# VHH binders against p49116, part 100

Target 1, 238 residues: p49116
Amino acid sequence: EGPLLSDTHVTFKLTMPSPMPEYLNVHYICESASRLLFLSMHWARSIPAFQALGQDCNTSLVRACWNELFTLGLAQCAQVMSLSTILAAIVNHLQNSIQEDKLSGDRIKQVMEHIWKLQEFCNSMAKLDIDGYEYAYLKAIVLFSPDHPGLTSTSQIEKFQEKAQMELQDYVQKTYSEDTYRLARILVRLPALRLMSSNITEELFFTGLIGNVSIDSIIPYILKMETAEYNGQITGAS
Below, E stands for the ipSAE of ESMFold2; O stands for the ipSAE of OpenDDE; V2 stands for 0.75 times the mean of E and O plus 0.25 times the DockQ between their complexes.

## First folded at step 7 (VHH)

Design r14 (framework vhh_brivekimig_d4)
Fold by ESMFold2-Fast, scan of step 7:
Structure r14 (fold): chain B 238 residues (1-238), chain A 119 residues (1-119)
Amino acid sequence: as target 1 above (238 residues)
Amino acid sequence: EVQLVESGGGVVQPGGSLRLSCAASGFTFSSYGMSWVRQAPGKGPEWVSSISGSGSDTLYADSVKGRFTISRDNSKNTLYLQMNSLRPEDTALYYCARYTPGYHFRDYSSQGTLVTVSS
């Protein structure tokens, strides 16, 4: 009952570590990415429909789609993160690694292709001028994806996805009434998210992880984190 | 000011056990996840284990799973690490820190507590 998302679910504000270093380092990139991942998962757990699916289903859904949510978050927060600067630094380092013959050509090609796909996705979203409501509903559409292997409760997940799609359509038709094809232009961007490797995303943004702890290991912890604990971690305040 | 004071380290034989403690002050302890981090001689820091603010969720490095148990007492602002079946490779200076996703630790003490596993 009621709308799938409320106005509180539209608010998505990333607080960056400060100050930004003169030269980007792996620790700053990993902390920034971790904050975005944290924010994305906390956003998901705040949705009543998501809570209603239960803990096991919640964990399975986020494990299946965290890379898509993270990438949408990168696009939405690209300016706050100075994402173009981060990606340019990574590209420069990879080009130097080619010249120094430190990495295989095939591996460098895979990573470069991933970066180019990410840049193209973020550029397309910026060009479309995707607003906060549209981002919230796109995140809901990818979160409530019934087609991931191993999911239970797929009927309820599909109903929530359809509700997200309908509410996005209603919003776009009301807000951008003169742009008849806007919704179609937005939705055709979503399949590109599934072409991006979660393993390469993890390597690019989460290489500062210590002791072989993967994103899969972090997801259950974040989803069960108390609101006060989450706020303490994000703001640095007790 | 945030203060973390580790204790409980010592010298034990392989197969032995130790319990480390970390006394926290200067922040709302129950609002923060906590971690144990170790640094072996001549090596960089290695994350060992983390626990959520409520204590309901724990994470372990593969090297310590099944041997170490992290716990906390929020009424005493104290973090614990129960170390069983200790191995020579567990020899390190052990630090407690606040848990940060992606880093697995932050704001750890410079003092630590030394654990030496040798015959």
Scores: ipSAE 0.000, ipTM 0.324, lowest interface PAE 10.8, mean pLDDT 82

Design r15 (framework vhh_brivekimig_d4)
Fold by ESMFold2-Fast, scan of step 7:
Structure r15 (fold): chain B 238 residues (1-238), chain A 119 residues (1-119)
Amino acid sequence: as target 1 above (238 residues)
Amino acid sequence: EVQLVESGGGVVQPGGSLRLSCAASGFTFSSYGMSWVRQAPGKGPEWVSSISGSGSDTLYADSVKGRFTISRDNSKNTLYLQMNSLRPEDTALYYCARYTPGYLFRDYSSQGTLVTVSS
């Protein structure tokens, strides 16, 4: 019966490995993305409503929505990550690659379209000046999506999603009382997240760490990590 | 040219330990995430473990978690895999791998090092 999220769930601080090097390299990109993914999963695990659904449901939900959570995290942490610089470097590489024969023209087009959609999404969120509370509720709405195939306990998931939507509405109406249409402008951005390919996200951000293994396949391992292991991944300690 | 040379394989009894090494050359080692991949006879490649360029982040396949430890020494351009509590199903050719600057491709060593767990 209490609020879905507490102030602790609004805090979302990405710890970068080191200052961005003058010349971008794959290790920096993959380390940064890995930390963001682990931070996103740690965030989800800390929500009492999420814990209450049980481990099997938790795994299924995160498997279904990790790309949406990751993309929201990219938008929220775009400045800390220097995401625009990372994407520009990838685009430059694709356009001037000597290894063009290893990628079909159609594949290059798909990757470029994905990068464009990602840039467009992040720019729209920046222009709307989405705050920390708004990001937390948007992540909760995405996390508690009852409409993914194969889910159990869909009635409870739907209840938590509706609670997230209600609490977001209350927050926006109270905090931005003079802007009647703000909530509608924010919510209309969410469907774009489902147009993002998880396979292309894996290729762009995770190839240097996970090889040919799907993020979907490693999610159960991440969710089962000991607290010390988990904290080590998101802070780079020990 | 990128060169990866694995070593440290051998024959051990179940419950035994081995430490694999991968000597890297031809690229800035500390700038790349590295992985261990294995291939058992008649099976496809299976990802085992990955480590970030700095060594801060590690990931393990469920089948090896708690038994294997991946590490690296960037001053020596060397990747390691400490394998404890070895099982017959760990028998495979073990390869180290890095990823190309394009983020979309990976390079594997063609040689590998053979690990055989047999009583």
Scores: ipSAE 0.000, ipTM 0.220, lowest interface PAE 13.6, mean pLDDT 80

Design r16 (framework vhh_brivekimig_d4; at its last look DockQ between E and O 0.69; V2 from the best seeds 0.00; counts 0 for: pae E 11.9 > 2)
Fold by OpenDDE, look of step 9:
Structure r16 (fold): chain B 238 residues (1-238), chain A 119 residues (1-119)
Amino acid sequence: as target 1 above (238 residues)
Amino acid sequence: EVQLVESGGGVVQPGGSLRLSCAASGFTFSSYGMSWVRQAPGKGPEWVSSISGSGSDTLYADSVKGRFTISRDNSKNTLYLQMNSLRPEDTALYYCARYTPGYSFKDYSSQGTLVTVSS
């Protein structure tokens, strides 16, 4: 059968909210994060193999891996997002919560460690100089993970993951032929994603959501979103 | 220009019901998810409910689940909110918004419709 990913799936362009405020407020952070989340999910939607799994399975997959996809997205879009600045702003906002005694010492530690892990992961990816194709395949590998509990069609998911891995291998071999261990180096970064707490990620980036809506709750909504609506949100066009 | 005009608000006793409407214009209504948000005096905006463009998917805030029902008629470019079992805490100015959950709320020119729940 045809390849899992095409060149169209390599494009991953995040458009940041404009204008950027002088002070990165919670709304700006939330909007930026949401745009990335939506971009990631819409990217997944664009994959024929993903579509073939059906809505229920798609929803389950995304619910299981959205944090990993989001984190890969952060790494990939770190420069465009000014991620370091965003994270600094998040820390600053957290200071307010700390001062208000809203968080326990242990929770503060967990959150700060999470931020550290995010920064380290993104920095590590930057050091590896991961390109758009590699990111696309890494995201696919993460997306088509069969080892999440409660998934249906695990055999198909596994096949898609294997296909993603094989295509990545072929790409790396072709593009980086002199770097024999490049594939291993980039794949070994994936376990770090599983160390990231989805709850903490949600707290850090999506605190500005109105009505305490969870990411899990909106995932089906995002996956069914019309393209026009998505584009309209990015451009501000009606 | 996007225009959203809310109606249907009023004064109702606790346990009562109201049905809000929102007339939309200036964009392809069926292509966008729509939401109701409310703002009580002295409080910030609160998301109430959302419905997908097709109307096939709905989402509710916990505070209104089981009591409120969001719907839409794309042929009429109209959004609805059926509010049952109203409570005093539901008192607020209700706005229709082209808002998608997961994004930050953006204010736009809207007058809203006032819902007052009082004995």
Scores: ipSAE 0.249, ipTM 0.634, lowest interface PAE 1.7, mean pLDDT 89
Fold by ESMFold2-Fast, scan of step 7:
Structure r16 (fold): chain B 238 residues (1-238), chain A 119 residues (1-119)
Amino acid sequence: as target 1 above (238 residues)
Amino acid sequence: EVQLVESGGGVVQPGGSLRLSCAASGFTFSSYGMSWVRQAPGKGPEWVSSISGSGSDTLYADSVKGRFTISRDNSKNTLYLQMNSLRPEDTALYYCARYTPGYSFKDYSSQGTLVTVSS
């Protein structure tokens, strides 16, 4: 039984739409977010342990954790995305909506609180200087979460999560041998991901999707795609 | 180089049926999921349905679920939309797209095919 993740699973390269517009718009934000979401799903699909759980379990896991994977991806790709600039544009729009009475104060408060939590999470990860191996294992830990309602293969999912935790521990202890508490500092960041609303994430980043389509509804379709088709769509090659 | 050409639109009465076709060329058709997108007069584009490259998986907008059926023939590079129990609200220009919902990369037909549901 080999390692849970290979070096290929550490590579996480987001290609941004080019060029960045002078003024950020819903289309650019949605396209950037869509690319990150698809990259995250492609990453999950490529893990042999994930494939071994079977299609129904794969769908249930990704439906439950896509927002956590997406948020980890935002933190990992924050520099490539110029995420601080995107969030500043969203905040500016919300402030203008308050002045124009276009949105309820309670809703604006919820969205602003979400943006604040997202910024705090990304800042904490940046301060810890989380590397690509650490991000890969953190994503694996949230992906293989056995505690989501409705899962049927919970014992096997838990074993994969424990394997992810053990491999992360081995990596951190070996690579950051003089920082005895690094693993603990990293792991205590994870509970914050479950405080992030997937509905608010959809509103902030996926408003530009054509028609009335939810992330929940597209997940089974994306996960059932043939690998060649999926790769063709995310890379533009065929 | 990517070309998508729709056909099969027309005028039908409420409760009627139409079958739309989209002829694709300039890319490996079976390697891409395909979608139907419609634009009603005075409204923005609305995603209608998608089908995986192999044809094994389909998605439908709630507004058309149970009435429309998406299918494809990879040997003919052709996408289909069977529309049953048509309603006046289905009146729109229908576009074939090399597009997956939730991903912004897309190639749309510039032409579309008009569907009008009226008495």
Scores: ipSAE 0.343, ipTM 0.688, lowest interface PAE 3.9, mean pLDDT 86
Fold by ESMFold2, look of step 9:
Structure r16 (fold): chain B 238 residues (1-238), chain A 119 residues (1-119)
Amino acid sequence: as target 1 above (238 residues)
Amino acid sequence: EVQLVESGGGVVQPGGSLRLSCAASGFTFSSYGMSWVRQAPGKGPEWVSSISGSGSDTLYADSVKGRFTISRDNSKNTLYLQMNSLRPEDTALYYCARYTPGYSFKDYSSQGTLVTVSS
């Protein structure tokens, strides 16, 4: 009952590691990406509808969509992250890997195509000038996707997705009343998120995780993380 | 000031067991997740295991799953690592740290405890 999202869910402030190194390295990229991942997961956890689904359903939803939420976060925070600089550094690293014969040519092609798709997605979102309310609703639509395999409570998840779609529609019509097709342009971008590979995202942004810890294995911990742990990890406070 | 003091290391034969302890002070222990990290001679740091602040969730590196058990006693501000079926590859200096996925060393300041597994 009530609106799916409140104004508190619109704020999405990413704080970058300081200082930015003179040479981008895997440590800086992984810390930056980890901060975005934590911000995205805690954003999802803060939604009352998400909390109402129960712990097992919450974990299943996030495992199914974390890469899509992360990709939306990349687009939303592309400027503050200097994402174009990060992607350029990754491309240079991949060229070194080819030169040193460390990766197969087919894998490099896959990764380069993924980088181009990611750049195109972020550019299209920037061209549409997607605002913070629109990003929040798009993330909710992606989060409450009932069509992922293995989900329970799919009828309830579908109702929450429909609610997110209706709230987005109402917002766009109120705020952009002179742009009849804005909602359609925005929603057309969502299918591209399903084409983003979670294992390539891990390779691009999370190679600094020690011990080859997969994002899937960390998700239950992140979702249960206490407020003090969260603040300590994004700010370094004790 | 945050302090973490490791103990319980030693020399054991392959297949043996050791129990590491980490005494914590200078912060609200129960509010923070904790990790064990190890560093073998001449190698970079390797994450081993993590546990949530309440103790309800644990994570393990694939190399130690089924052999190592992380635990904590929040009433004693102490973190533990039970290491069973030890292998020569487990030889390392072991550190405890506050858990930060992606940056296991961010908040720890400690000497570590040496574990040597040799025949």
Scores: ipSAE 0.000, ipTM 0.246, lowest interface PAE 11.9, mean pLDDT 81
OpenDDE, second read of step 8: ipSAE 0.182; ipTM 0.591
ESMFold2 (binder alone), look of step 9: mean pLDDT 82; pTM 0.828

Design r17 (framework vhh_brivekimig_d4)
Fold by ESMFold2-Fast, scan of step 7:
Structure r17 (fold): chain B 238 residues (1-238), chain A 119 residues (1-119)
Amino acid sequence: as target 1 above (238 residues)
Amino acid sequence: EVQLVESGGGVVQPGGSLRLSCAASGFTFSSYGMSWVRQAPGKGPEWVSSISGSGSDTLYADSVKGRFTISRDNSKNTLYLQMNSLRPEDTALYYCARYTPGYSFYDYSSQGTLVTVSS
């Protein structure tokens, strides 16, 4: 009953660490990426349909799709993040790694291909002028993916994904009535998200994590985080 | 102003135990996840352990799993680290921080507490 997403699920405001350092470093990039990851998981937790699936299913879904959610978030927040500046800093670091022979040529090729795919994705979304409602529904389609290995409750997940697709279609047809093919252009962008390696995303954006922690290991912790604790961390409020 | 005051450091022999404390003030302690971070001489900072605001969830670095226990007392605004089976490689300055893996905020304005493991 009711829409899958409400107007409150359309708001997606990233608060960047301040001030931006004169020279970008792995810690600033990691903190910026971490804030986006936290915001994305908090967004998912706020969806009643997501909560209804239960804690174990929620953890499994986010573990399977965090990279797709994160990448959509990068595209949506590209301006506020100065993503082009962050990617330029990462490329500079990679070029220095080549010179010092710290990384194999094959690995660098894989990482550079990932960066090119990410830039292409973000540029395509910018060119299409994807709005906040469209981003919210694309994230919901990605979140409620029934086809990841090992998932339970796949029937209910599929129903929520279909509901997200239907609501996106209704929104686009009503809001962009003059552009008959807009929905098709938007949806054809989604398969590219699954070609982006979560391992490479971790190396590019989360290499500043201290200790031997992976995104996979912190997901259950973030999803169990109390609302006040979460808000304190994403805003940096004392 | 956020203030974190670490204590409990000292010199212990390998296999010994030590308990660190961190007294927090200037913020709503129970609303923040807390972490222990250490820095060995000549090395960069290493995350050791984290605990959620409620204390229900804990995370540990692989190097300390099964040996260290993080805990908190929200009524006393105090964070603890119980360190058992200490090794020479645990020798470091230990800092408490509002650090969560996935949100890398550190407050190193504090002095830390020195732990030395030596025979």
Scores: ipSAE 0.013, ipTM 0.399, lowest interface PAE 8.3, mean pLDDT 84

Design r19 (framework vhh_brivekimig_d4)
Fold by ESMFold2-Fast, scan of step 7:
Structure r19 (fold): chain B 238 residues (1-238), chain A 119 residues (1-119)
Amino acid sequence: as target 1 above (238 residues)
Amino acid sequence: EVQLVESGGGVVQPGGSLRLSCAASGFTFSSYGMSWVRQAPGKGPEWVSSISGSGSDTLYADSVKGRFTISRDNSKNTLYLQMNSLRPEDTALYYCARYTPGFSFRDYSSQGTLVTVSS
């Protein structure tokens, strides 16, 4: 049978909101993050193996791994997003919250630790010089994770994950033939993604969510959106 | 610029009905999902319902499921919320917003429309 991913899945182009404000605000950060989330879900939807699992399984998988996909997307798009500038703005806002005693010290510590873990992850990926093919396969490995609680089609999901691992190994061995340990260095980074709290990611990047509207609640809707609506969301087309 | 103008609110008795409208301008309405969000006095904002750009998919908060119906007319750039079997706890200022993860009602909505369910 054919490869799990095609060359079209290597292309991952984030279009940032324009113009960038003189100072970063919650609206700009949330729009940027939402575009990345939409791009990530549209990317997942385009995989034939993902489509073959059916809507219920697709929803369950993305609900389980959206934070991992989003974090990989942040690392891959860090330069386009000026992620370091966004994180600095968030840190500055948190420091102001400490001074105004608006948030508990324990909560601020948790959020700062999350930001440091995120920075460390993105820096390690940059240092390894992870390419577009490697990012595509890493995203596929986390997407097709059979070990999340509540999944029903686990044997087929595991098969697709193994296929992703196999194709990544083949790619790395052929492209980076002189670096015997490159694959091991890349794969050892993945467990760190599961240590990052999806709740803290929501607070940092999706602060404009209202009431009971969580990422978990909106995932089924995003996955059902027509291609034109996805393009409208990621480009802001009017 | 994006403009959203809500209307149709008013005072109604428990068990009554109201239909809210939202007139949209400044963007290609059919390309965006839309949402209704409400804020009760002294409470934070609560998401009520969402509809896809084509109108083919809808989503509702558990508190309104079976009582409220979201719809849209893309030829008129208008979003609707049909509210039936209204309860005192539905009393709130209702806002429409473009359905975008991370949106704030302050950024996408105008003044809203007030719904008061009085016994």
Scores: ipSAE 0.000, ipTM 0.226, lowest interface PAE 11.5, mean pLDDT 81

Design r2 (framework vhh_brivekimig_d4)
Fold by ESMFold2-Fast, scan of step 7:
Structure r2 (fold): chain B 238 residues (1-238), chain A 119 residues (1-119)
Amino acid sequence: as target 1 above (238 residues)
Amino acid sequence: EVQLVESGGGVVQPGGSLRLSCAASGFTFSSYGMSWVRQAPGKGPEWVSSISGSGSDTLYADSVKGRFTISRDNSKNTLYLQMNSLRPEDTALYYCARFTPGYSFRDYSSQGTLVTVSS
């Protein structure tokens, strides 16, 4: 009946840990990445269509697509995160690991290829000057993906994805009326998100997590978190 | 100033039980999820369990499922860990921590409480 997303769903404001340390470390990188992950999940849980699917379906959807949502978030928040500086610090850490013979050459190659794909994706989104409305709908298209294994309610998920696609088309055609092929240029970027390994994303950004806790195990906890609790966690407000 | 004080550790035989407590101050306790983390001698930190701010949702490491129960009393600003069927591999210093986005190694410096399971 109404639009899939409201103006409140376009707002995506990342609050970075403060102060930024003189030298980046795995703790600061993990905290920054975790805040973006929390913001991404809070964004998803605030969508009425998402809520309507029920808690079990919500958990399954986010477990399947968190890496795609996270990567879109990295692109959207690249400036506020100083993502280029974070990636440089990660590369420096990897080079030190090679020097100390802690990682295989094949693993380093896989990780470096992932970083290059991530940089290419973020640069392409920046070059296209993707706006907040476009990011919101791209995240919705990714979130409401009916094609992940093990999903239930796939017909309803597909309906929401089609609604997201239609609303994005309407927005782009109205707002960028003189750029006939803008939507196509945006949409051809999305398949690249599926080429990025969630395991490598965990290794790059979440190495500071205590005791080998996986993102998969954390997702249900974050999705069930009370709004006041969530706000306290991401802003540091007591 | 945020303060967390753990207590309740001790020496027990395999199969025994202990109840750990964490007294929190300096923040709105009910607004934060809380976690228990342990560090065995010579090993890195291991996440044990977490509980939401309201207490309605809990998470457990596979190694402790069915044996440990996390709970909280928001009126007393206290976190608990009930440990049953203790095993030698549960021997560690136990720390409580606020659940934070970064899951950093104990956001706040605390001394922990020692649990030793031996014959």
Scores: ipSAE 0.047, ipTM 0.450, lowest interface PAE 6.2, mean pLDDT 84

Design r20 (framework vhh_brivekimig_d4)
Fold by ESMFold2-Fast, scan of step 7:
Structure r20 (fold): chain B 238 residues (1-238), chain A 119 residues (1-119)
Amino acid sequence: as target 1 above (238 residues)
Amino acid sequence: EVQLVESGGGVVQPGGSLRLSCAASGFTFSRYGMSWVRQAPGKGPEWVSSISGSGSDTLYADSVKGRFTISRDNSKNTLYLQMNSLRPEDTALYYCARYTPGYSFRDYSSQGTLVTVSS
């Protein structure tokens, strides 16, 4: 009956690990990424429509879209994270690995292509000057995707996605009334999220923290966390 | 060529202690974060702990927090895991791993070292 998202769902504040190291290292990058992942999952969990779908559906949805949510979060928090500096550090670390390990050129090419796609996406969002309300609704559109294989309750998920699209349109038309085509320019950016490999994202940002355990395997645990435990992960205070 | 060689596993009674070691070669050890990962019989791999290249930052899985301590000696290119108050559920093959962006734990893992906690 009410709006899909409230003002509380627009708030998306990433708290970076402290202190910032003199040089960026893999552990700092993994901790920063983990905080963003937990913040993204906590954000999703707080939506009443999401809660209404039930735990099994919630797990399936987040498993299907965590990489899209995470990438939107990277774009939204790019300045707070100094994402360009993190990506430069990853590239430097990868170059050192080539020098020491004589790694496969094909794998290095795949990883570099992924970094380029990520940079391109974040730059496109920055150029469009996407605001906090727009990010919240884009995340909701991604979260309530009815077209992932194996989903149940697909008609209800589709209804929530359509509601997210409608509320985004209303917001954009009210706030950017003189720019008739802004919504179209924003929405055409979303398909690029599905072209980015969740496996490469995991290996770039999470390998040093999670080891061989997949994000898919920890999602059910994260979604079952108490609010205090979620807050601890967001701030690193637990 | 990156080489990781674990040692220190064995059979211990519940409440006992073990110290695992991982000898690294073929790369500049101090530049890389390191992790311990375990795989229990019939289960998938579970991340245990991670340490930064300098050794200043550490992270632990909730299941081992307060019982296990990760450390490193960069002068010896060696990673350690001190395991205290061991429980039967800690029984697993333990692997050390180097974080390499765009590569999984398995790309540079070794054979592992077996830890069995039984009475």
Scores: ipSAE 0.005, ipTM 0.255, lowest interface PAE 10.6, mean pLDDT 81

